# VH-VL binders against Transcription antitermination protein NusB (nusB): the designs that were tried, part 17

Target 1, 140 residues: Transcription antitermination protein NusB (nusB), of Caldanaerobacter subterraneus subsp. tengcongensis (q8rad1)
Amino acid sequence: MNRTEAREWVVKMLYQYDVSKLPLEKIFENFYEEHDPGEQKEYIEGTVRGTVEHLEEIDREIEKYSKDWPLYRMPRIDLAILRCSMYEMLYGNIPVSISINEAVEIAKKYSTDDSPSFINGLLGAFVREKGLEEGEANDN
Short names: E, the ipSAE of ESMFold2; O, the ipSAE of OpenDDE; V2, 0.75 times the mean of E and O plus 0.25 times the DockQ between their complexes.

## First folded at step 17 (VH-VL; framework fv_tislelizumab)

Design K2 (from C1 with heavy chain S103T; at its last look DockQ between E and O 0.82; V2 from the best seeds 0.75)
Fold by OpenDDE, look of step 17:
Structure K2 (fold): chain C 140 residues (1-140), chain A 119 residues (1-119), chain B 107 residues (1-107)
Amino acid sequence: as target 1 above (140 residues)
Amino acid sequence: QVQLQESGPGLVKPSETLSLTCTVSGGSIRSYYVHWIRQPPGKGLEWIGVIYHSGSTNYNPSLKSRVTISKDTSKNQVSLKLSSVTAADTAVYYCARGYDYWTGYFDYWGQGTTVTVSS
Amino acid sequence: DIVMTQSPDSLAVSLGERATINCKSSQSVSNYLAWYQQKPGQPPKLLINWASDRESGVPDRFSGSGYGTDFTLTISSLQAEDVAVYYCQQYKSTPYTFGQGTKLEIK
């Protein structure tokens, strides 16, 4: 499993945490029953747990840049993608360019036709407002 | 409110291709995941497949070789084709909306259309 | 494929009495379980998702419970309008699969 695949699972787990109302440990348990994260285990668990821990803060940030589209109206997948990406940029030391690009790609795969551009625009605005620097990702 | 409506011929001959259309109103299929489900007379429900926003599809393995699902965004329609039909394909066919990509319960259903396979 | 098995196949219950329908999966589906009500000549109607969450507009007398492989739909006090066939459905993995249905009638 590579980092891109791992990120997709992070998003899926965050999505599951949101919609299924399962305890986070059950979400992990279910995942490990079917998948071996391998060397990505720390990234996956750290990102999911970290996002959940900072969920209120992250959601407030999302709301700042989505004035006409409140959280409850967003596709749940989009929300999961945004939450993951913002956590990565704020706490995961992931370059913003990589985080945004990967977020958009995940949206292209799993969300609506309009989701990629929406996510790209929102995250772009977030990056500009926060003064986060775009950099090259370490492909580790 | 979103509405789905199935349409197509009610009678198909054996070995021919069953073709149905699902017309969606009250919303755009660009935001929806449309599934096909069928129900033989007096029997349970069988999931046929789904089409995603990207145009990619996922089919029931039991029908994969014979099923094609496509969509026309301009018409807000989803199509089902089932080739080489037999009497076993006689059923009420439903199109339904899935909640999203990862959540496969169905919150909105068409009224269904009956398809009979007969000579 | 995950096989869903309901029990009983048919059930007759007196008005005002409790009706219980069981659903078992061949493997764990966590809480990725929905219940549908289907009346004659109509499509299935979503009642419960995530094993225990009632859909909007569904009466309180309907409840779902269970996790993993064993699930239950309960109607606490059967009403005349509850006569229907009920289906469980897993959406843990594709292909999505339904139980064979339980026909609920008034005794």
Scores: ipSAE 0.699, ipTM 0.898, lowest interface PAE 0.9, mean pLDDT 94
Fold by ESMFold2, look of step 17:
Structure K2 (fold): chain C 140 residues (1-140), chain A 119 residues (1-119), chain B 107 residues (1-107)
Amino acid sequence: as target 1 above (140 residues)
Amino acid sequence: QVQLQESGPGLVKPSETLSLTCTVSGGSIRSYYVHWIRQPPGKGLEWIGVIYHSGSTNYNPSLKSRVTISKDTSKNQVSLKLSSVTAADTAVYYCARGYDYWTGYFDYWGQGTTVTVSS
Amino acid sequence: DIVMTQSPDSLAVSLGERATINCKSSQSVSNYLAWYQQKPGQPPKLLINWASDRESGVPDRFSGSGYGTDFTLTISSLQAEDVAVYYCQQYKSTPYTFGQGTKLEIK
């Protein structure tokens, strides 16, 4: 599978971790029985495990920028998208613009009509306040 | 609290099209997904299908050739059309709220509307 | 389609006693299983999601268990208001499918 498809699976696994209460090892087991990640295995496992490892820190950052949307009221797919994107920006070597664009596209596909704007605004505010450096930067 | 209410004709002639509307109040269909489920008299439940926020649909293969689900976001309504009906389509028809795109259990149900197919 | 088979079709239990309803799927649904209660003239009411998670407002005498293909709904101490038909439903894959129902009565 390509990286865009792999990121969708990372988001779905983080979602499953949140809503199904299954341990990560069961989630991975179920995924590998039905799918072959190919070259994306390291990315998928690393991102999912890394996000869960830093979850308290990531959730604190998300909650800081979602003052009108406490985490327990947030659509669970939105939260999974934000958790993935925050991990990538804080601990991954993925350019910020790519992480935000991919998060918005996943929200368009799987979440609510208002989710893309909400996610773009939240991640944008996070990037501006934290002054995060991009791994690669291409301005239009 | 979200509420769902089905409406439409209770009697439909064989070979005609069954047409129902689900009106949602207390919430926006922009934020969740409405499914249709039916229950023949004295029998179990059958999932009919769903319309997603994008306008795409997913239908039970057993009904796919005859069913159309559509929405009107400005009216907060979801509609069901089932063509070429027979007596086997006699049932109580429910609309229900699915949890989200990836999870299809139903936490809110309409009261149901009875549709009878007969001459 | 994933076939959901409930047993028994009908069950009579004395007030205050334990009621057990089984649901079996034709293939693994992991824990993607919900239970509903339906009383005459009413829509189904969600009781349990993710096989064992009680919906808000559902009494703690209702519990669900199971994983994969075998699931159980248990009412630990039957009350008069628990008389209903109970349905399991898988949401692992579309089409979502329901069991045929189990009618619970007072003995």
Scores: ipSAE 0.758, ipTM 0.876, lowest interface PAE 0.9, mean pLDDT 91
ESMFold2 (binder alone), look of step 17: mean pLDDT 92; pTM 0.945

Design K3 (from C1 with light chain K92R; at its last look DockQ between E and O 0.86; V2 from the best seeds 0.82)
Fold by OpenDDE, look of step 17:
Structure K3 (fold): chain C 140 residues (1-140), chain A 119 residues (1-119), chain B 107 residues (1-107)
Amino acid sequence: as target 1 above (140 residues)
Amino acid sequence: QVQLQESGPGLVKPSETLSLTCTVSGGSIRSYYVHWIRQPPGKGLEWIGVIYHSGSTNYNPSLKSRVTISKDTSKNQVSLKLSSVTAADTAVYYCARGYDYWSGYFDYWGQGTTVTVSS
Amino acid sequence: DIVMTQSPDSLAVSLGERATINCKSSQSVSNYLAWYQQKPGQPPKLLINWASDRESGVPDRFSGSGYGTDFTLTISSLQAEDVAVYYCQQYRSTPYTFGQGTKLEIK
């Protein structure tokens, strides 16, 4: 499993945490029953747990840049993608360019036709407002 | 509110292709995941397949070789084609909206259309 | 494929009494389980998702419980309008599969 695949699972788990109301540990258990994260285990668990820990803060940030589209009206997959990406940029030491690009790609796969552009725009605005610098891609 | 409506011929001959259309109103299929489900007379429900926003599809393996689902965004319609039909394909056919890609429960249903396979 | 098995196939319950329908999956579906109500000549209607979450507009007398492989739909006090066939459906993995249905009638 590579980082891109791992990120998709992070988003899915965050989505599950949101909609299924399962405890986080059950979400992990279900995942490990069917998948071996391998070297990505720390990233996956760390990102999911970290996002959940900072969920209120992250959601407040999302709301700042989505004034015409409140969280409750947002596709749940889009919300999960945004939560993951914002956590990565704020706390995960993931380069902005990589996080945004991967977020958009996940949206293309699993969300609506409008989701990629929406997510790209929102995250772009977030990055500009926070003064986050675009870093180089880490191949690890 | 979102509404789905199935349409197509109610009678199909054996070995021919069943063709149905699902017309969606009250929302855009661009944001929906549209599924096809059928119910033989007096029997349970069988999931046929789904078309995603990207246009990609996922079919029930039991029907995969015979099923094609497509969409026309301009008409807000989803189509089902089932080839080489037999009497076993006689059923009420429903199109339904899935909640999203990862939640495959169906919150909105069409009224269904009856398709009978007979010579 | 995940096989869903309901029990009983048919059930007759007196008005005001409790009705219980069981659904078992051949493998764990976590809480990726929905219940539907289907009345004659109508499409299925979503009642419950995520095993226990009632859909908007569904009366409180309907409740769902369970996790993993064993699930239950309960109607605490059967009403005349509850006569229908009920289906469970898993959506943990494709192909999505339904139980064979339980016909609920008034005794």
Scores: ipSAE 0.870, ipTM 0.933, lowest interface PAE 0.6, mean pLDDT 95
Fold by ESMFold2, look of step 17:
Structure K3 (fold): chain C 140 residues (1-140), chain A 119 residues (1-119), chain B 107 residues (1-107)
Amino acid sequence: as target 1 above (140 residues)
Amino acid sequence: QVQLQESGPGLVKPSETLSLTCTVSGGSIRSYYVHWIRQPPGKGLEWIGVIYHSGSTNYNPSLKSRVTISKDTSKNQVSLKLSSVTAADTAVYYCARGYDYWSGYFDYWGQGTTVTVSS
Amino acid sequence: DIVMTQSPDSLAVSLGERATINCKSSQSVSNYLAWYQQKPGQPPKLLINWASDRESGVPDRFSGSGYGTDFTLTISSLQAEDVAVYYCQQYRSTPYTFGQGTKLEIK
């Protein structure tokens, strides 16, 4: 599979971690029973595990820019998208413009009509306030 | 709190088209994944299909050739059409909200509307 | 299609006693399983999602368990208002499918 498809699976696995309460190992096992990640296996597992490992900090950042909207009221697919994108910008070596664009496209496909605008605005505010720049997502 | 209500004719003749409407209140169908489920008299539940907020649909293969689900966002309504009906299509028809795109359990149900197919 | 089979079809339980309803799937559904309660003349009401998570407002006496192909709904102390038909439903893959139902009565 390509990187865009792999990122959609990362978002879905983070969603499953949140709503199904399955341990990550079962989530990976269920995925591998039906799908072949090919060259994306390290990206998928690394991003999912890394996001969960840093979840407290990532959620704190998301709440900071969600304008009095507590995370428990956020659509769970939107939250999974934001968690993936925030991890990539904070801890991954992914250009912020690519991370935001991919997040918006996943929201268009799977979430609500208002989700792309919400996600773009939240991530944009985060990037501007932190002074992040294209290609510098790993400087925190 | 979101509410769903089914409406439509309770009597339909064999070979004709069953048409039902689900009206949503307390929320916008722009964000909802509305499903149709039916229950024949004294029997269990059968999933008919879903319309996503985008307008895409997914139908039970057993009904796919005869079913159309559509929406009218301006009226906050979802419609079900089932063509070429027979007595086997006699049931209570429910519309329900699916939790989201990836989780298809139903947290809000309409009260249901009874459709009888008879000559 | 994933076939969901409930057992028993009907059971009678004395007030205050434990009721147990089983649901089996023809393929693994992981924990993508919901339980519903349906009283006469009413739509189904969601009780449990993700096999074991109680919906808000559902009494503690209701619990769900299981993973893969074998699932259980337990009512630890039957109340008069629990008389209903109970359905399991898988949502691992479409078409979503329901068990045939289990009618719970007071003995």
Scores: ipSAE 0.754, ipTM 0.881, lowest interface PAE 0.9, mean pLDDT 91
ESMFold2 (binder alone), look of step 17: mean pLDDT 92; pTM 0.949

Design K4 (from C1 with heavy chain S54E; at its last look DockQ between E and O 0.87; V2 from the best seeds 0.81)
Fold by ESMFold2, look of step 17:
Structure K4 (fold): chain C 140 residues (1-140), chain A 119 residues (1-119), chain B 107 residues (1-107)
Amino acid sequence: as target 1 above (140 residues)
Amino acid sequence: QVQLQESGPGLVKPSETLSLTCTVSGGSIRSYYVHWIRQPPGKGLEWIGVIYHEGSTNYNPSLKSRVTISKDTSKNQVSLKLSSVTAADTAVYYCARGYDYWSGYFDYWGQGTTVTVSS
Amino acid sequence: DIVMTQSPDSLAVSLGERATINCKSSQSVSNYLAWYQQKPGQPPKLLINWASDRESGVPDRFSGSGYGTDFTLTISSLQAEDVAVYYCQQYKSTPYTFGQGTKLEIK
């Protein structure tokens, strides 16, 4: 599978972690029963585990920029997308413009009509306030 | 508070098209995934299909492509059309809200409307 | 299609006693399992999602358990208002499918 497909699976696994309450190892086992991640295995597991390990910090950042929309009222797929994207921007080595674009595309596919705008606005505000834009000029 | 209400004719002749409307209030169908489920008299529940927020659909294969689900966002309505009906299509028809794209359990249901297929 | 089979088809339980309803799937559905209560003339009402999570407003006497293919709905102390038909439903894959129902009656 390619990186775009792998990121969609990361989002789905974070969603499952949130809503199904299964332990991560069970979520990975269920995934491997039906799918072969190939060269993406370390990306998938690393991103999912890393996001969960930093979840309180990541959720604090999400809450800070989700004006008038507390996390418990947020669509659970949007929250999973934001958690993945925030982790990638804070701890991953990925250009923020790519992370935001991938998040918006996943939202268009799986969430609601309002989700792409919401996610783009939230992540954009986060990037501007944290000064994470330095990598974008080199993404030609 | 989301509310769903089914409407349409209660009697449909064999071979004709059953046509129902689900009117949603207390929310926008731009944000909700509306499913149709039916229940034949004295029997269990059968999932018919879903329309997603972006307008794509997924149908139960058992209905052999006789079903069309569509939406009218300006009226906040979802429609069900089932063509070439027979007595086997007699049932109570429900529209329901699915939780989201990845979780197809139904947290809000309409009251249901009875459709009888008969001469 | 994933076939959902409930047992028993009908169950009679004395007030205040425990009622147990089983649901078995023809293949693993992980914990993608919901339970519904349906009273005569009413639509189904969601009780449990994700096999064990009670929906808001559902009394604590209702609990769900199970994983994979074997699931249980338990009513720990039956009340008169619990007389209904109960359905399990898998949402692991489409078409989503329901069990045939279990009619719960007062003994």
Scores: ipSAE 0.758, ipTM 0.883, lowest interface PAE 0.9, mean pLDDT 91
Fold by OpenDDE, look of step 17:
Structure K4 (fold): chain C 140 residues (1-140), chain A 119 residues (1-119), chain B 107 residues (1-107)
Amino acid sequence: as target 1 above (140 residues)
Amino acid sequence: QVQLQESGPGLVKPSETLSLTCTVSGGSIRSYYVHWIRQPPGKGLEWIGVIYHEGSTNYNPSLKSRVTISKDTSKNQVSLKLSSVTAADTAVYYCARGYDYWSGYFDYWGQGTTVTVSS
Amino acid sequence: DIVMTQSPDSLAVSLGERATINCKSSQSVSNYLAWYQQKPGQPPKLLINWASDRESGVPDRFSGSGYGTDFTLTISSLQAEDVAVYYCQQYKSTPYTFGQGTKLEIK
C-alpha cells in the first residue's frame, strides 16, 4: 500500500466515523480485517486519530471558507476529504501542493462532479489565508 | 425534493433487450448515484447495478454479462439495458438514489415500472 | 455474495403489540444494514440505516438494533398503517443484497 492508497483509506475512515456512528476502534478493526496497511499503518491511524482529535477546530476552519455552503449541506465525502487535507497541512507536515492535489483526486473518484473544484477552491483559500507555503513533492 | 421516475415498454419478447429510462427531477444526477433494483412478482428485491457520478458502473455479477447502465447528463436521465431477456426477467423495475459512493442504501425510489417478458 | 436471511417469513401481531423481525447475514456487515417498508403497489421506503438510525419522519415506535451478522427491527406498538413487507439490506459490499422479506399483518 502506497501513501495515495493510504490517504484514500483515511478519508473513508473519517467518512465512516462521521456517518456510521461506529466507534473509531471498530472502524480500524473492520479495516484491518480486510486490509494490511503495512508501512502506512502509522500514517493511517495517526491521521485519522489526529483529525478526530482536532475535529472541532478543523470544522470551524472549513466553515470560514464555505459561508454559502454550510457543513451540513456538504457531501459527507467532501467533508471527509477536507478534514483530512486540512489536518495534513496543519499538523501532518504534508506539503500543501500534495495534500490539495490528492484531495482533488479522491474527490474525482468518490464524490460528485462539482466536488473537485469545490474542494480545490476551498483548500486554496485556506492555504492563502493561513499563509501556508506550497512544499516540495516528496517521493515517500 | 428529488424524484425518480421509470419509463419504458411494459412488454418485451424473449431474447430481446429490455430498455428502461429513469428520469430524475429536483436535483442533478451529477451529484447522485443511481441504482437499478428489480422485484419479480411476489418476490424479494434484487440489486441490478449502479452508475457512478463519473460514468463508471458496477453490476451484479449474476447479471453483468447482460446489463448496461448509462446516463445522459443533459437530460438528467439514467438508462438500463438488459439483453437476452427471459421470463425470469419479468419484474417491477425501480431506479433509486443511493446516498453516496460509500453508503449504498436507497433513500429515494421511483414508483417502479412493470416489465413482462412474454412471447 | 452476502446472503441475507430474514425470520420469520410472515408475522401476525395484534394492534398495540410488539412486532420483531430478525435479519441474519452470511458474513459480517458491521452496521452497514438498512431496513425498508414496502406497502402494496408502492416502492420500498427507507426506515432505518446504519442498523439503528431512523430515517427522518419515521415514527419512534420503529427501532433497529444489531451489529455484525444479527439484526432486529422492532415495532414497539403495532399500528394499522404498519401492515407491510419489511426488508433488510446490506451495503457492506457489492452486490448489495436484500433479505427475502417479512410480511407483517394484523392478527
Scores: ipSAE 0.835, ipTM 0.926, lowest interface PAE 0.6, mean pLDDT 95
ESMFold2 (binder alone), look of step 17: mean pLDDT 92; pTM 0.950

## First folded at step 18 (VH-VL; framework fv_tislelizumab)

Design M1 (from C1 with light chain S28K; at its last look DockQ between E and O 0.87; V2 from the best seeds 0.82)
Fold by OpenDDE, look of step 18:
Structure M1 (fold): chain C 140 residues (1-140), chain A 119 residues (1-119), chain B 107 residues (1-107)
Amino acid sequence: as target 1 above (140 residues)
Amino acid sequence: QVQLQESGPGLVKPSETLSLTCTVSGGSIRSYYVHWIRQPPGKGLEWIGVIYHSGSTNYNPSLKSRVTISKDTSKNQVSLKLSSVTAADTAVYYCARGYDYWSGYFDYWGQGTTVTVSS
Amino acid sequence: DIVMTQSPDSLAVSLGERATINCKSSQKVSNYLAWYQQKPGQPPKLLINWASDRESGVPDRFSGSGYGTDFTLTISSLQAEDVAVYYCQQYKSTPYTFGQGTKLEIK
């Protein structure tokens, strides 16, 4: 499993946490029953747990850049993608360019036709406002 | 409010192709996952397949060789084609909206359209 | 394919009494389970998703429980309008599959 695949699973787990009302530990258990994260285990668990821990803060940030589109109206997949990406940029030491690009790619795969542009725009605004620097592709 | 409505011929001859259209109103199919489900008379429900926002499709393996689902975003319509029909394909056909890619339950349904396969 | 099996096939319950419908999956589906109500001449109506989450507008007397392979739909106090066929459906994996249905009638 590479980082890209791992990120998709992070997003899916965050999604599941949001919609299914399952405890986070059950979500992990279910995942490990079917998948071997391998070298990505720390990233996956750290990102999911970290995002959940900072969920209120992250959601407030999302709301700042989505005034015309409240969180409750967002596709749940988009919300999961945004939460993951923002955590990565704020706490995960993931380069901005990589996080945004990967977020957009996940949206293309699993969300709506409008989701990629929406996510790209929102995250772009977030990055500008926070003064986050775009780093080189270091997604190893 | 999202609404789905099935339309098409109610009668199809054996070996011909069944063609149905699902017209969606109150929302854009660009944001929806549209599924087809059928129900033979007095029987349960069978999932036929889905078309994703990307235009990709996923079909029930039992029908995969005969099923084609497509969409026309300009008309906000999804189409179902089932080739080489037999009496076993007689059913009420529903189009339904899936919640999203990872939640494959159906929150909105069309009223259904009856298709009878008969000579 | 994941096979969904409901029990019983038919159920008669007196008004105001509890109705219980069971659904079993041939494989673990976690909580990827929905319940539908279908009345004659109508499409199925979504009642419950994620095994236990009621849809908006669904009366409180309807509840879903279960995880893994065994699931239950409960109507705490049967009303006349609850006469219908009920279906469980898994969406853990494609093809999505339904139970065979349970016909609920008033005794």
Scores: ipSAE 0.867, ipTM 0.931, lowest interface PAE 0.6, mean pLDDT 95
Fold by ESMFold2, look of step 18:
Structure M1 (fold): chain C 140 residues (1-140), chain A 119 residues (1-119), chain B 107 residues (1-107)
Amino acid sequence: as target 1 above (140 residues)
Amino acid sequence: QVQLQESGPGLVKPSETLSLTCTVSGGSIRSYYVHWIRQPPGKGLEWIGVIYHSGSTNYNPSLKSRVTISKDTSKNQVSLKLSSVTAADTAVYYCARGYDYWSGYFDYWGQGTTVTVSS
Amino acid sequence: DIVMTQSPDSLAVSLGERATINCKSSQKVSNYLAWYQQKPGQPPKLLINWASDRESGVPDRFSGSGYGTDFTLTISSLQAEDVAVYYCQQYKSTPYTFGQGTKLEIK
């Protein structure tokens, strides 16, 4: 599978971790029973595990930029998208504009009509306050 | 609180098209994934299909050739059309909210509307 | 299509006793399983999602268990208002399918 497809699976696995209450190893096993990640296996597992390992920090950032709306009110798919994107921005080697664009596209496909604009605004605010776009000459 | 209400004719003649409307209140249909489910008299439940927030649809293969689900966001409504009906299509028809795209369980149901197919 | 088979088709249980309803899927559905209660003239009401998670407002006497293909709904102490038909439903893949129902009665 390509990286875009793999990122959708990362989001879905983070969603499953949140809503299905299954341990990560079972979530991976279920995925492998039906799908072959190919060369994306390390990306998928690394991103899912890394996001869960840093979940408390990531959720604090998400809640901060959701204008103090509690996370339990957020659509669970939006939360999974934000968790993946925040992890990639904080720990991944990926241009911020790509991470935000991919998050918005996943929201268009899977969440609600208002989710793309909500996610774009939240991630945009996060990027601006943290200065993550500054110093990226090779991306812009 | 989300509420769904089915409406439409209770009697439909064989070979004609069954047409039902689901009116959603307590939120915008832009955020809701509406499914149609039916229950023939004294029998179990059959999933008919879903319309997603994007307007795309997924139908039970057993009904796919005869089913159209559509939405009208300005009226906050979802419609069901089932063509070429027979007595086998006699049932209580429900609209229901699916939890989200990846979790297709139904947390809110309409009260249902009975449709009888008879000459 | 994933076929959902419930057992028994009907069950009579004394007030205060345990009721057990089984549901088996023809294919693995992980824990993508919901349980519904339906009383005459009413729509189904969601009781349990993800095989074991009670919906808000559902009494603690209702519990779900199982994984893969074999699932159980248990009512630990039957009350009069629990008389209904109970349905399991898989949502692992479309078309979503329901069990045939189990009618629960007071003995």
Scores: ipSAE 0.809, ipTM 0.897, lowest interface PAE 0.7, mean pLDDT 91
ESMFold2 (binder alone), look of step 18: mean pLDDT 92; pTM 0.949
ESMFold2, look of step 21: ipSAE 0.791; ipTM 0.886
ESMFold2 (binder alone), look of step 21: mean pLDDT 92; pTM 0.950
OpenDDE, look of step 21: ipSAE 0.823; ipTM 0.917

